# Designs tried in a protein design chat: VHH binders against Probable F-box protein At1g14315. Part 4

Target 1, 278 residues: Probable F-box protein At1g14315, of Arabidopsis thaliana (Mouse-ear cress) (q9m9t0)
Amino acid sequence: MQLLPHDTVEDILERVPVKSLLRFKSACKQWKLTIESQYFQAKQLICSAGGKDLNLVLVSEVPKRYHIYQLFHNSCDGLVCLFDYQTLNNIVYNPATRWHRRFPVSSTNTWRYINPSSPYRINTSSSRGHALYVDGSLYWLTGKKEIKVLALDLHTETFQVISKAPFAEADHRNIITRSLNNRLCLSVSKPLQQMIIWSFNSENKTWEQIYSIVNRSVTQSLPVAILEKNKLLCCPRSNSRQLMIYDIKTKSVDSVSIGTYRCGDSVFCYFESLISIL
Key: E = the ipSAE of ESMFold2; O = the ipSAE of OpenDDE; V2 = 0.75 times the mean of E and O plus 0.25 times the DockQ between their complexes.

## First folded at step 1 (VHH)

Design n05 (framework vhh_7n9e_1)
Fold by ESMFold2-Fast, scan of step 1:
Structure n05 (fold): chain B 278 residues (1-278), chain A 122 residues (1-122)
Amino acid sequence: as target 1 above (278 residues)
Amino acid sequence: DVQLVESGGGLVQAGGSLRLSCAASGFTFSSYAMYWGRQAPGKGREWVSGISGSGGSTAYASSVKGRFTISRDNAKNTLYLQMNNLKPEDTALYYCATEYSFEIDSGTYDYWGQGTQVTVSS
């Protein structure tokens, strides 16, 4: 068990009712939750897509040094993933145990290790430098000439390189790592306003192409969640006050108002397994 | 290709001011957040400031908060950093980066431009 290395982070997290945020499994679809503190405000919004209600959590008023980019919860555990803008470190924090790990980046052509026995270097890339949490593991994009996905199993603290991306050589600036419906996904932007989304099957270690979209608005957005079958929930990169629901069969876009919030604020989408932020 | 060209650095006395500029091309500038980072002699890279695509949200490292102001002009595809009350500790090579293309891996700060040198004398 490790204590937080920074007193201001400890102060902030002690004043946020994080345990309440990590217990959304008990929330009903009609429940609106507003969480307020001097450091944090969140609102729960229910939206409908194709007859299905979805829970969204909108987060604002987070201290400007830190960015909360993912909340993971289940009935027994919860994690908060933070990016520290001052140190450029990713922090994974368990508020129930006060356990934490920091993942620094190399500063001068020197390998930086996550643990003393690992030779692996953490690279911060075009995904805002965030280490994505999916299904008990953290994921990074690594490598410049050959794009690789590096995984860290948080339970065993072992590293695995997912060396065969589902596409040939690609510019990593066009690749975004996303958690969609508790699955590791890669969103790949291509010429002519095309976006391809690949999903990783952790059981058989294979990639599956789940979407191929040609649409100006959607290809300039961040995928948030996969709705049943042919619907994708997306956040525009342009700080829109609306989320988009794209139907890949009809090629139509519906919008969902997020009130006074913009997509540049953190938006958490809750579907029973994960709370993911944009 | 994304290109970023930094300018405006120079020599200043402690307590002085400088305004840095970053001219951007090759992407839809207003759609992406922009950042300033710096690397001081003998030290690691440090994030300095960030601004959202619309300019509506800004963030600063605690070491520069209250002294530096980040801004952007989306019509001119230009990012700015106004630096006031400069200290010797602010001496560094300053780089700009995009949210879309931000990399802090070793050797990637020069990908988006050559940077602009700021030297503060006491």
Scores: ipSAE 0.000, ipTM 0.135, lowest interface PAE 18.1, mean pLDDT 60

Design n06 (framework vhh_7n9e_1)
Fold by ESMFold2-Fast, scan of step 1:
Structure n06 (fold): chain B 278 residues (1-278), chain A 124 residues (1-124)
Amino acid sequence: as target 1 above (278 residues)
Amino acid sequence: DVQLVESGGGLVQAGGSLRLSCAASGFTFSDYAMYWGRQAPGKGREWVSGISYSGGSTAYASSVKGRFTISRDNAKNTLYLQMNNLKPEDTALYYCARGLEDYIWSEPGYMDVWGQGTQVTVSS
């Protein structure tokens, strides 16, 4: 039996885990450059939007085999979550230690097949496979028929099923997990230009409805941050160069130019926290 | 919609051979490592074999090493398992699964998508 030369070369390269590490390191360096090159624009955006207490991170697409488009991070743990748009996979990586996990489930010397209906399955249709990092834990939406929130405590590496989504409509295509001002939130888009935002209270394990918004533009956007005096900062899902500020009391929308940035799923608060991993 | 559909199972006598196929759709097949797993009657699920995105690396459970061969055809979006010298203890429902990564490590990784399975029954 004969192997082709390229099969032998690939066998050697794939046997060694460094190939995966080099790809993630390359992605992290590219995103570091993006963050650094756009820093002054982010600062100007924050000032002009009235968000002087917020740091925003806007990251462009990274053209790799993995089609990585998003970066989520909290500085206290030094972790980044990379999202592969085409394959809908989340990758958790620590660039400082070269530690990596493809999903935060451990493998042992024995492997067990997980049932297709397992609550550990990622809901890729609504969150696009995003893992969300909030306060030392990673969060996912899982399940299609009954939407559940999975949590992984990164210090203990322990999984917990928090609860099912706290809304009558459980259509996974309309539910997105977001970090708003360092809180775990769910954004639910409903018919007739309505969006409801729920915040998770980690102390009593309950969901609180914090916003109910009726507005055409806002319901087709991603919530980014809660500004002072009932203003919500939103990023359109379209490839827009403007952010929206929605005033909950006056029910009006103002737009803010983001200069060289593009709107999309890559908008984060706490830019300063993200810098600390690089 | 991501889908994996297994075929090729059946009844075979001990010492015989079967070839299983898994047809993948709804994702870029060539970007993922793929796995075969099985569940025998009255037992838990166990890993059988894995293959990297290119087919350049493969891994096998000790119980099947030397008897089974995993392969893939990325142009046809199809995964295969050639099973030789089958034993009664190989009787199980065989599942195709998608790995989280494009590479195979020395131990099986996490899987996020599974097929419904194809039954293999080995008589003595």
Scores: ipSAE 0.000, ipTM 0.101, lowest interface PAE 20.0, mean pLDDT 60

Design n07 (framework vhh_7n9e_1; at its last look DockQ between E and O 0.26; V2 from the best seeds 0.00; counts 0 for: pae E 16.5 > 2)
Fold by ESMFold2, look of step 2:
Parts: structure tokens; C-alpha cells; sequence
Structure n07 (fold): chain B 278 residues (1-278), chain A 124 residues (1-124)
């Protein structure tokens, strides 16, 4: 161990990749205590979220003899939520540390109800009605004809209808919610024609159109992340072994191989963390 | 025009069995997820079971798991619900529904198409 002040050691450790931090726990007692503290884990998460390292998690349904999981469409604090269709368990999983905990769907001893309840039905089973976590809030799209954005502030546990979606004539089947650059985004697609991406500015509570894309391949894809130089990483919905990068300036599309695995609607970015919820 | 027509309901003693059928027409049956729901007297609608378009994935409400079996025959455009060990609390109007998306553990009551329902009454 170095003869550095503890504050300096802490600042260095918060920038280290999670897998290296796990190794450091075994090497030094002072570092183990620092790495396991809730204070440090919160700092590391903030530093990791500000970094350039994007991690992708791919989950698909595979029939017969495999666990079938549904991934709840983004991550929170370096954790992902999976649903095991065979055992009816929600699973909170940390991909960086491989920690997990199961939460049975049917057990009321584990669940608490929020009061007052939502002013709209939020138990819809549609994939576009499931919650999306962004920056301390959960968001849903509700309705079919008049689409609304419903928010739950996790700090106050208060429901609020943020607004109607910024496009009154969109078919609910063509709207995807995503967390892009840690902001709530709506992607509205007309396949083979146009895809428009709106970003919600939480400071002034307005929608901003950040992309308008006219590209045959991209308009049939699921946006995954915004990369540097205004490039959009997309997953083709056709179960491809490639991702696409759309360059907003040149209007060109490049491919990125993902090896032997195929992309699906369970592709999202996450930031590594040491978080566990035991 | 899209039609979903349920049949097979009736009066049955507790512990008995019924098999419900839902005949579908007017859409590509194998491309749609199918659902059974029920509405008991004086209560709102309740999701009972769902099945993917291929039939490869099924899901059940906890109140019926182990007693009810959902299945489909894509060649006959027909959805089935085998109900065994029926209880008085299973008494309800049972309806089928179709949606282009399969949500195995959701309770989305905004399905694309609905049947009119068939009455199931379970006596003690």
C-alpha cells in the first residue's frame, strides 16, 4: 500500500474499474474497508456514470432447457433487473460483481404499496408501458390513443403526469422509451421512412427534438446509446449479429460486430458499480 | 372483421372440470399472443392466463396456477383453457383476447381484440 493520504487513495480508487477494485479488497485491509463503505460505493457510482465506458447487456428468450429472462429495459446504479419466467422471480443482478438476489412475484412480505396510488392504470403489460428508470424517477407511457408520460418520483413517492407526448398522432406501437445520456427519450419511428428522437429536459420540463433520421436501416432499429460526436448506436430489431452506428453529421451508417450473439430488445447501456441490496 | 367467439362455459360442481374454446377469425392467429381473462360479479376484469403466438411460452395468475392450462392450435385458429379442480371463486364471465405483443406477467387490459365471453358458474 502507498503512503498516500486516505482522501487521495479514495479519489484514486473511485476511478478504478470494478473488477480491479474486487482484487484490491483481497490485497489491503484499508482498501477493503474503503471499497466496502457505502460512502465510497456512492462516489464510485457517480464517477463511473461520468466515464466514457459503456457496457452492453444482451438478454433474449431461448426456448427449451434454458432460463427465459426478461430484462427491464435499463439499469439503475449498476444493477439490472431480470425476470425468470420459469421460477416467477424478479432478480436484481450486478453484472460487474455477479451479486444477485431473487424477489418472488407472489410474496407480499417483500412488497410495499405506494399510497396514494397512480391516477392512471400503470399495471399495463405492454412492453411500451413498463417502467423506465431515469435519474431518480420511473416513467411509463400510458394509453393507446392519447399517449401520456406518467412519472413516479422515487424520493417523494409521488405520481405526476409530466405531459402528453410531444406528438399527438403517433401510434403507441411505434413509440419506444429509452434512457439516452441519462435523460428520458422517446423514439418515434415510421419504419423505412423516419425516426424522430425526443429528449426530455427535466430542468425546464420541455421536450427537445434531438434527432430526425431518414435512413432505411436505422428507422427499423432500437436506439441504445448516444456516442461522442453525435453518433447514435442502434440495435436492429431483426435479431442481427451487428449493431449500427448512425453518424448525424455524415448521415452514414456503420456496423459493429457483436460476435456470435444476436441483438434484441434487451440491449441497453449500464455503468458498473459495487452496489448490493442485501 | 375480427371475431373471437368463446364457448364451453356452463354450470359445474366444485372440483369439476371445463374446457373453454375461443375460435378466432379475421386476423393472422399465429402472429398474435392470446389471453384468457375473467370478470366475476361485482368485480373488475382479472387476467387469468396468456400464451405466445407460437405457443412456446405460457403464464398464469397465481390463483389458477397448477389448475388451469392454456393452449392453442394454430392450424385451427383456436385458443383453449383447460380448467381443473374448479372452485366457487372461479365463477366469472371468461373472455379471450388477442394482442400483437406477448407480455407473460403483465395485466394489460388494453388488448387489440376482445371476445364477448362465456359464463362459468361453479356451485358448491
Amino acid sequence: as target 1 above (278 residues)
Amino acid sequence: DVQLVESGGGLVQAGGSLRLSCAASGFTFSSYAMYWGRQAPGKGREWVSGISGSGGSTAYASSVKGRFTISRDNAKNTLYLQMNNLKPEDTALYYCAADSLYEPFGTDLEYDYWGQGTQVTVSS
Scores: ipSAE 0.000, ipTM 0.145, lowest interface PAE 16.5, mean pLDDT 70
Fold by OpenDDE, look of step 2:
Order: C-alpha cells, then structure tokens, then sequence
Structure n07 (fold): chain B 278 residues (1-278), chain A 124 residues (1-124)
C-alpha cells in the first residue's frame, strides 16, 4: 500500500535520475504506468532541464568500426541525432535510456518540406553548419562573409533571420553557436587573443555580451557549458583528452580528464529524458 | 598567400596505382577540411573525397569508394590521395581544395581555396 498520495510520488519521481526510473518500472505497476506516460515524461523533461546537474554527450570523431557523424550541435528533448556513414542510416539515440532507432536513407523515403523554405542556404552536413536546438527552435550560422543567424521555429515552422549581428565582419571560422544555460549563444574568437561570448535574449531580440575572455588556451577552445556564474567549461579544438574549466574571475584553468575520449566539435550538454519516438 | 600545390599525377595503365599529394601553405592547415576534386575532359568539376581537419572523418564519392583513400599529415601540411585500381574513367585533372567547413559528401564544390591541379591519365 502506498503511503503517499500518487501526485506526491509523481513529483518525487520527476526528479529521479532516468536510470533509476527505469529500474522503478519493475517495482510497481502504478509507477510503470506513470513513468511510461507522455504526461510524466514531459514533466520529467522540464524538471531535468531546470536542474543543476550537468550532463555531457561526447560523440567520437574517430570511428573504430562505424563512422558516425553528429547532425546536431545539441540534443532535442534528450535525444541525439547521428548519421552512420557506413550504414547510411540516421540514428536517433537517447543516451539516458539507450533507446535508439535507425532511419535508413532510402530513395523510397520521402521527406517533408517546410514551406516557405529557408531564405538562405542551410548546410546541415557541415561541421559548423549543424543545427543548434534551443527551446523549440533550430539555429544556423549562414554565409561566409556576411554571417547571419537563421532560426527555424519548430512550432510555427517558420524561418527568421534573428540578427545581422555585430559579428557580421568576424571570420566565420571563429564563430560558433552554442547552447549555454539553455540559451542561444555565440562564441566569437580571435585565436590567441580574445573570445567573446554573446547570449541572445529572445524577449527583446538583442545580443548581450556575457563573457570576454583573454586566455590563449580558452580562445582556442569551444565553450561547452556554464558551470557557475564565473566558470566556463571548454573543449579544446586540438582533440585533447581533457576538458578545461576556466574561471573568469581568477583567470585560472583547470583540466578535467575525459578518459579515452577526445575532445572535438561534438561535445555538448543535454538533458536526460525518457522520451522515445513511437 | 595561400597555396595549394598538387603533385603525383601522371600516366598509368588501367589497374595501376597513383598517389597524389597536395602541399598546403599560407593558412593553418589543421583547421581546414581538405578535399579532392577532379575535372574530366568535357565535364564539370566533381567531388572525389573529403577529410576533416583532424583526419578523423573521411568521405568518398561512390565512384571511387573502395579504391581511393584520402589522408593527411598535419605536421607536414600535406594532403594525400591514394588511388588504386585506376580506371580510364578516372582520367581527369585532380584538384586539391581547402575549406574551413567540413562537409561530408559536400558536392557543392564551394571551397575557400583551390589548387591548380595535377593531371591523371589512365590508359586502357
């Protein structure tokens, strides 16, 4: 007999790690029903996204048996999309539940078109042209000389150029889009000189400079996460086996080993979810 | 000044092998994806192969897959293309190209820099 009201139990379960939730499915039929419900899964995701825990996804750039290519710079509702170059399949993967589904690239498969189409060329196959998912929208950098930030609202399925940003004159090679604190950010670097991180305010449609970093190592890295107000997790571009934690206030750099993995462009934060595609 | 200089081309019999090299200068080689393209007589340029900056990712056109191998030595600022089991249809001017963006299966051929090319002729 359950001693607590079911709604209270649900509130607790929403805050439990996904790995544990999967185990709890076998403990009680009522829990199983709850955990498998779309409503609960949506609530759990919200809780996960609002949490303070940092979860990282690392996609290896050095395939051993399979050549896998990341299609997105970020996760979507706890899911990661990859392309397997050997099998020519798209893979949707949930790192938390280990659920995955393959979508073969077949001539018989028809893709849905979004109308109107993008006003600018989108190259989703480019390592720097991958879509960044943030809060219901996909974002791209477009152009080499005149850089623009293009947004696709997934709800309305509409494209919009959100900024001709002060970075329009910057070298496209040194501009990257990142999701930091669940906000659209731009990192603009002059290698070995300066890195400026801009955060986009969706309410007033303006860019705010949140960090200005002058550190040789950090300016050659990719911002991954804001750990604390003054600490930035970074991934070196040199394919090192270490991440960097940069303290903006003290200007110190700490190294974090990532074991046998190597840093690369495919390191990003994600939120654990129970979501799968039916 | 950016320079891409191809070498290693020549005349070879069908079934033979060649190794192309592309020496790069004037830019940070390891920060660029590198590509091989080719242009056969009377045809447009076509994408042959691509490799990421780190060399961790490679891609090939279906026509050369299994026969050609792209590689790079970032310490030497050199791109390579090992071509085995060459066919007469592989006859073309082969170009080296560099791009700040890695585009697997990138067929748009809109690269930042191009070499002058090296001629490969495969006789029947």
Amino acid sequence: as target 1 above (278 residues)
Amino acid sequence: DVQLVESGGGLVQAGGSLRLSCAASGFTFSSYAMYWGRQAPGKGREWVSGISGSGGSTAYASSVKGRFTISRDNAKNTLYLQMNNLKPEDTALYYCAADSLYEPFGTDLEYDYWGQGTQVTVSS
Scores: ipSAE 0.010, ipTM 0.316, lowest interface PAE 9.7, mean pLDDT 83
Fold by ESMFold2-Fast, scan of step 1:
Structure n07 (fold): chain B 278 residues (1-278), chain A 124 residues (1-124)
Amino acid sequence: as target 1 above (278 residues)
Amino acid sequence: DVQLVESGGGLVQAGGSLRLSCAASGFTFSSYAMYWGRQAPGKGREWVSGISGSGGSTAYASSVKGRFTISRDNAKNTLYLQMNNLKPEDTALYYCAADSLYEPFGTDLEYDYWGQGTQVTVSS
C-alpha cells in the first residue's frame, strides 16, 4: 500500500488492513486509558507503507514538569520513558503492569545515588542525559569528550560501559539517540546536509553504520522508524503538522499529514507486536 | 552476471540441525549486505536473518533468534545459516539475498538479488 499526498490522520488509519486496524483499536483503548490517567494524553494511529503496519503514538498535553522521550514495545515490554525536570529523575513506566521505576541523575553530570548506586557521570543538560530503553536495558551516552555507551541491565541491575561511540567528533547538539525498530541507534548530523545513522548490535557490542544520507530536509529532522522498502520516517523539528518519509534508495522525500498534531519530541513509534501482547 | 546459489537443504526431524550455504558471484561480496528469507507453502516470504558486508552486525527474526546463526566468509564469497533445534514450522524454501543497503530490522524484502532457494523440510 502507498500513502497519498495530503493524507490526514483519519486517511492514514483507513489505509491499513481491517484486521490490523481492529486489533490496533483494542490495544489503543487500553494503553490510552492507562497512560492518560497517570501522566499525559496520547492518541494512537497507524502509518502504512508497503503494506506494513507501523503503530505511532502521538502525545499531547504533557505536563511541563515532564519530558516524554520514548514510548516503544519489544516482544516482552511496552514502556514509557519520561524525565522529571523538578526531581531530575528518569522514570520508566510499564502501563500494562502499572510497574514503574525511577533513576535519579543530577544536573551537574553526576548521578544521584540509586539502589544499586552508580559512579558513572551522565550529562543531563542535553537530550543525551535521558535514558533510552532497548531490549531489557537502559542506555545513556556519558557526555564526555569521548562519548561512550553506558548500559543498565534491568534484569541483573548492573551497570557497564558497553562501547565507545563510533565517531571521533561529538558535538552534543548534533547527536540524537533513538530506538529504531527496537534497536539502539545514533543519528549524527554533519556539515553539508549529511546525516549518518549508526545501529548498535547488543550481541556483538559493535556499531554498524546503516545509513549515510545527504538531504537538507532529513538532516534537520528526528528519525522515528524504518519502514519497509528502506523508507525512513522522520519528524521535522519545526512546528509542522506533517511527517516526512525519506526513501533511502531513491533519495526522495514524501510527506504525510498528522492532522491536528504537530511534530516534536512527542511522536513515537511502536511495533505491530504490541497489538498481540495487549 | 550476479549469481546466488543455495545448498544444504533437506529433510530433518524436529529438534535436528542443518547448515545452509550460499555461494555468491558476479559482484563485490564484501560490499553487500546478505540476507536469508524463507517461504512456506501457501504463505508469503518471511525475513529470517541479515548480516552486514563486514560481518560486524547481524540481526534475526524473533521466531528464529537463539536457534539460528548467520555468518559469512568474504574470502570465499559464501554466506551461511546454521539452523539448530528445528521445528515443523521452519519448513520452507530458504532464499539467499544480497542488497547494497544493510537493513538490520528485517522490514525490507525488496533486495537487489535473490537466489533460487533450497528446500528445508522438518518432520514432526
Scores: ipSAE 0.000, ipTM 0.311, lowest interface PAE 13.3, mean pLDDT 65
ESMFold2 (binder alone), look of step 2: mean pLDDT 87; pTM 0.878

Design n08 (framework vhh_7n9e_1)
Fold by ESMFold2-Fast, scan of step 1:
Structure n08 (fold): chain B 278 residues (1-278), chain A 122 residues (1-122)
Amino acid sequence: as target 1 above (278 residues)
Amino acid sequence: DVQLVESGGGLVQAGGSLRLSCAASGFTFDDYAMYWGRQAPGKGREWVSGISGSGGSTAYASSVKGRFTISRDNAKNTLYLQMNNLKPEDTALYYCARYTEVRFSGDSYDYWGQGTQVTVSS
């Protein structure tokens, strides 16, 4: 029996992402200049899915110098992850603690060390998440032949290898780390247009397969949120002005317009569920 | 206890080549990504090139792309910068540095060597 990760869904306030963004702006002068640029915009959208409202925050028109990987998990412990193309630095910032860490840089399509005193490295390709924030920790994929999940506890500032990947083939090009409804997940692309999504259970330290999807459009996309037991919200890797909702029972794809915003072009999507759990 | 000692600088004519070396001691060399920086008289420090601890990943400033090559020998605890087709604009004091993380108040503490002078004449 496969259950959805209900225990990891946080109570969400109506303006949590916007308040977190304003707090970030006031906490760091360098970032305030970037966020206050005439070219930086953030928009909150409400999308209806199955009679439930889903809040989205879309960030667009970021100056070409910066790429935002993740914007604020919640109002209490929000993080911003971005890449500076001019200095080639990766920066993770916690505005609540005023802690930040920048990472050594390397050329395009390369791996970087996460910590100068650590042998662990991360993939910083623009098409993949750089740092994933879940419940007070940052997560990365590391290793080349053996794919491992590396965790950084932000409160203790300690690194731990949390687990090896729960699959036989260790090809990092086909593996993406995602936060789905505040759970650490791995999205794995397989031959024959198959995508498998694994969820990490922090209580028993095991991986659970929550989705196995055979669909060309969905396997060419990034999973971004679970809307219902059998529905997955996805962002196409193409320059699309629409998000996709995949229904695993009916094997149908529906589209949701994101207006003038585009997937995969310096667009960041932040999701918080207003879905009531029975 | 951390010590970085640069060598290999000197006077060279435009179009020439130099290879800089940095001998590291007092820490586990393989655990740290490193970089070369430079400072011309009256100017701030400029980042030149960086390399991962394993040597598998490198990055370069646009001003030196295609002309400079960074490398390391972890068995010898030594970092290198091969500089080809040198220009008068490359004249600077070149520093070896160990990357460090920024924590708490935003303070950053990179460990720098004393530097080695490179002078390119026309």
Scores: ipSAE 0.000, ipTM 0.131, lowest interface PAE 16.9, mean pLDDT 61

Design n09 (framework vhh_7n9e_1)
Fold by ESMFold2-Fast, scan of step 1:
Structure n09 (fold): chain B 278 residues (1-278), chain A 123 residues (1-123)
Amino acid sequence: as target 1 above (278 residues)
Amino acid sequence: DVQLVESGGGLVQAGGSLRLSCAASGFTFSSYWMYWGRQAPGKGREWVSGISGSGGSTAYASSVKGRFTISRDNAKNTLYLQMNNLKPEDTALYYCAKEGDYFELPTEYFDYWGQGTQVTVSS
């Protein structure tokens, strides 16, 4: 494992405009000044779901060089997962500990070998094939005709295909990897405005279909969090000023205003996950 | 069905200007980000500039910012790159590329969609 140089951490902080990063002000005075000097837009939202208040951080702007595909913040770990368009590296870093890992990608087209010794290719499209960090491992979708899940254990640096996808749908344009409540999930869009969400259980290595949703608005959205057993928080992929809460039992949609912020109308305007700050 | 045809390259002296064009067909041009990339001899491919479907957003590599201007004419299905104050290090084969359906930068498509247009800047 490599530690991130201080000047590189400052560079990354300037490119990740989210207030959840305020927690590492206590780690370094220079980081505090960097955060306070940067121009960015982020909004703290409080959503009520099932009688509980959920603290969310939404970012309206993302720097052009980086795509943030996962933002994870809890009491132990604060991970940011980025794709660097200039170097074509996946970057996982923890700003509180200065730990980072970069994964350079070899490419001749949209499919890339993770490294020359790996027989596996990944799809590096921004919503479809970015590596998700879950529970100490990175996960990708791989394969063209048959979609498979590839895992990289960050501690051992060991690659393995953990399973084939639990569905017959072969079109990778209809499949999105998601981290929902620290679980690896696949969102699969099907004809007739249907979306199915599959969750991977890493302990028994099985897939479980957790949601089957028939709703025009929800199927054109990104799942962001599981709020209750029957409630799913979704971010529209349109230029929308509202988040959606879908109740699977009642098949109803409730909307949550995000004020002047939007879920984004470009690839650089939204996060793939939600965070709360202390 | 996607076709991209680049033109406008040539030989120019340092400090000069060139305007590149890309004629697009086979897709709804106004719905996609469009990009210019380049490959110099002995170097890898690099992204140069991008423009949103409406033309309302643009982005540039640091090496060309302030010198190059990307634009588009959606009525003509044409992408442009205005290159000013050219330097010898701008010598490269320039490629036009379309945003994929996944909204990833399509620098990998440069070999796929065209032969490019050669720009040579003499010292």
Scores: ipSAE 0.000, ipTM 0.127, lowest interface PAE 17.4, mean pLDDT 61

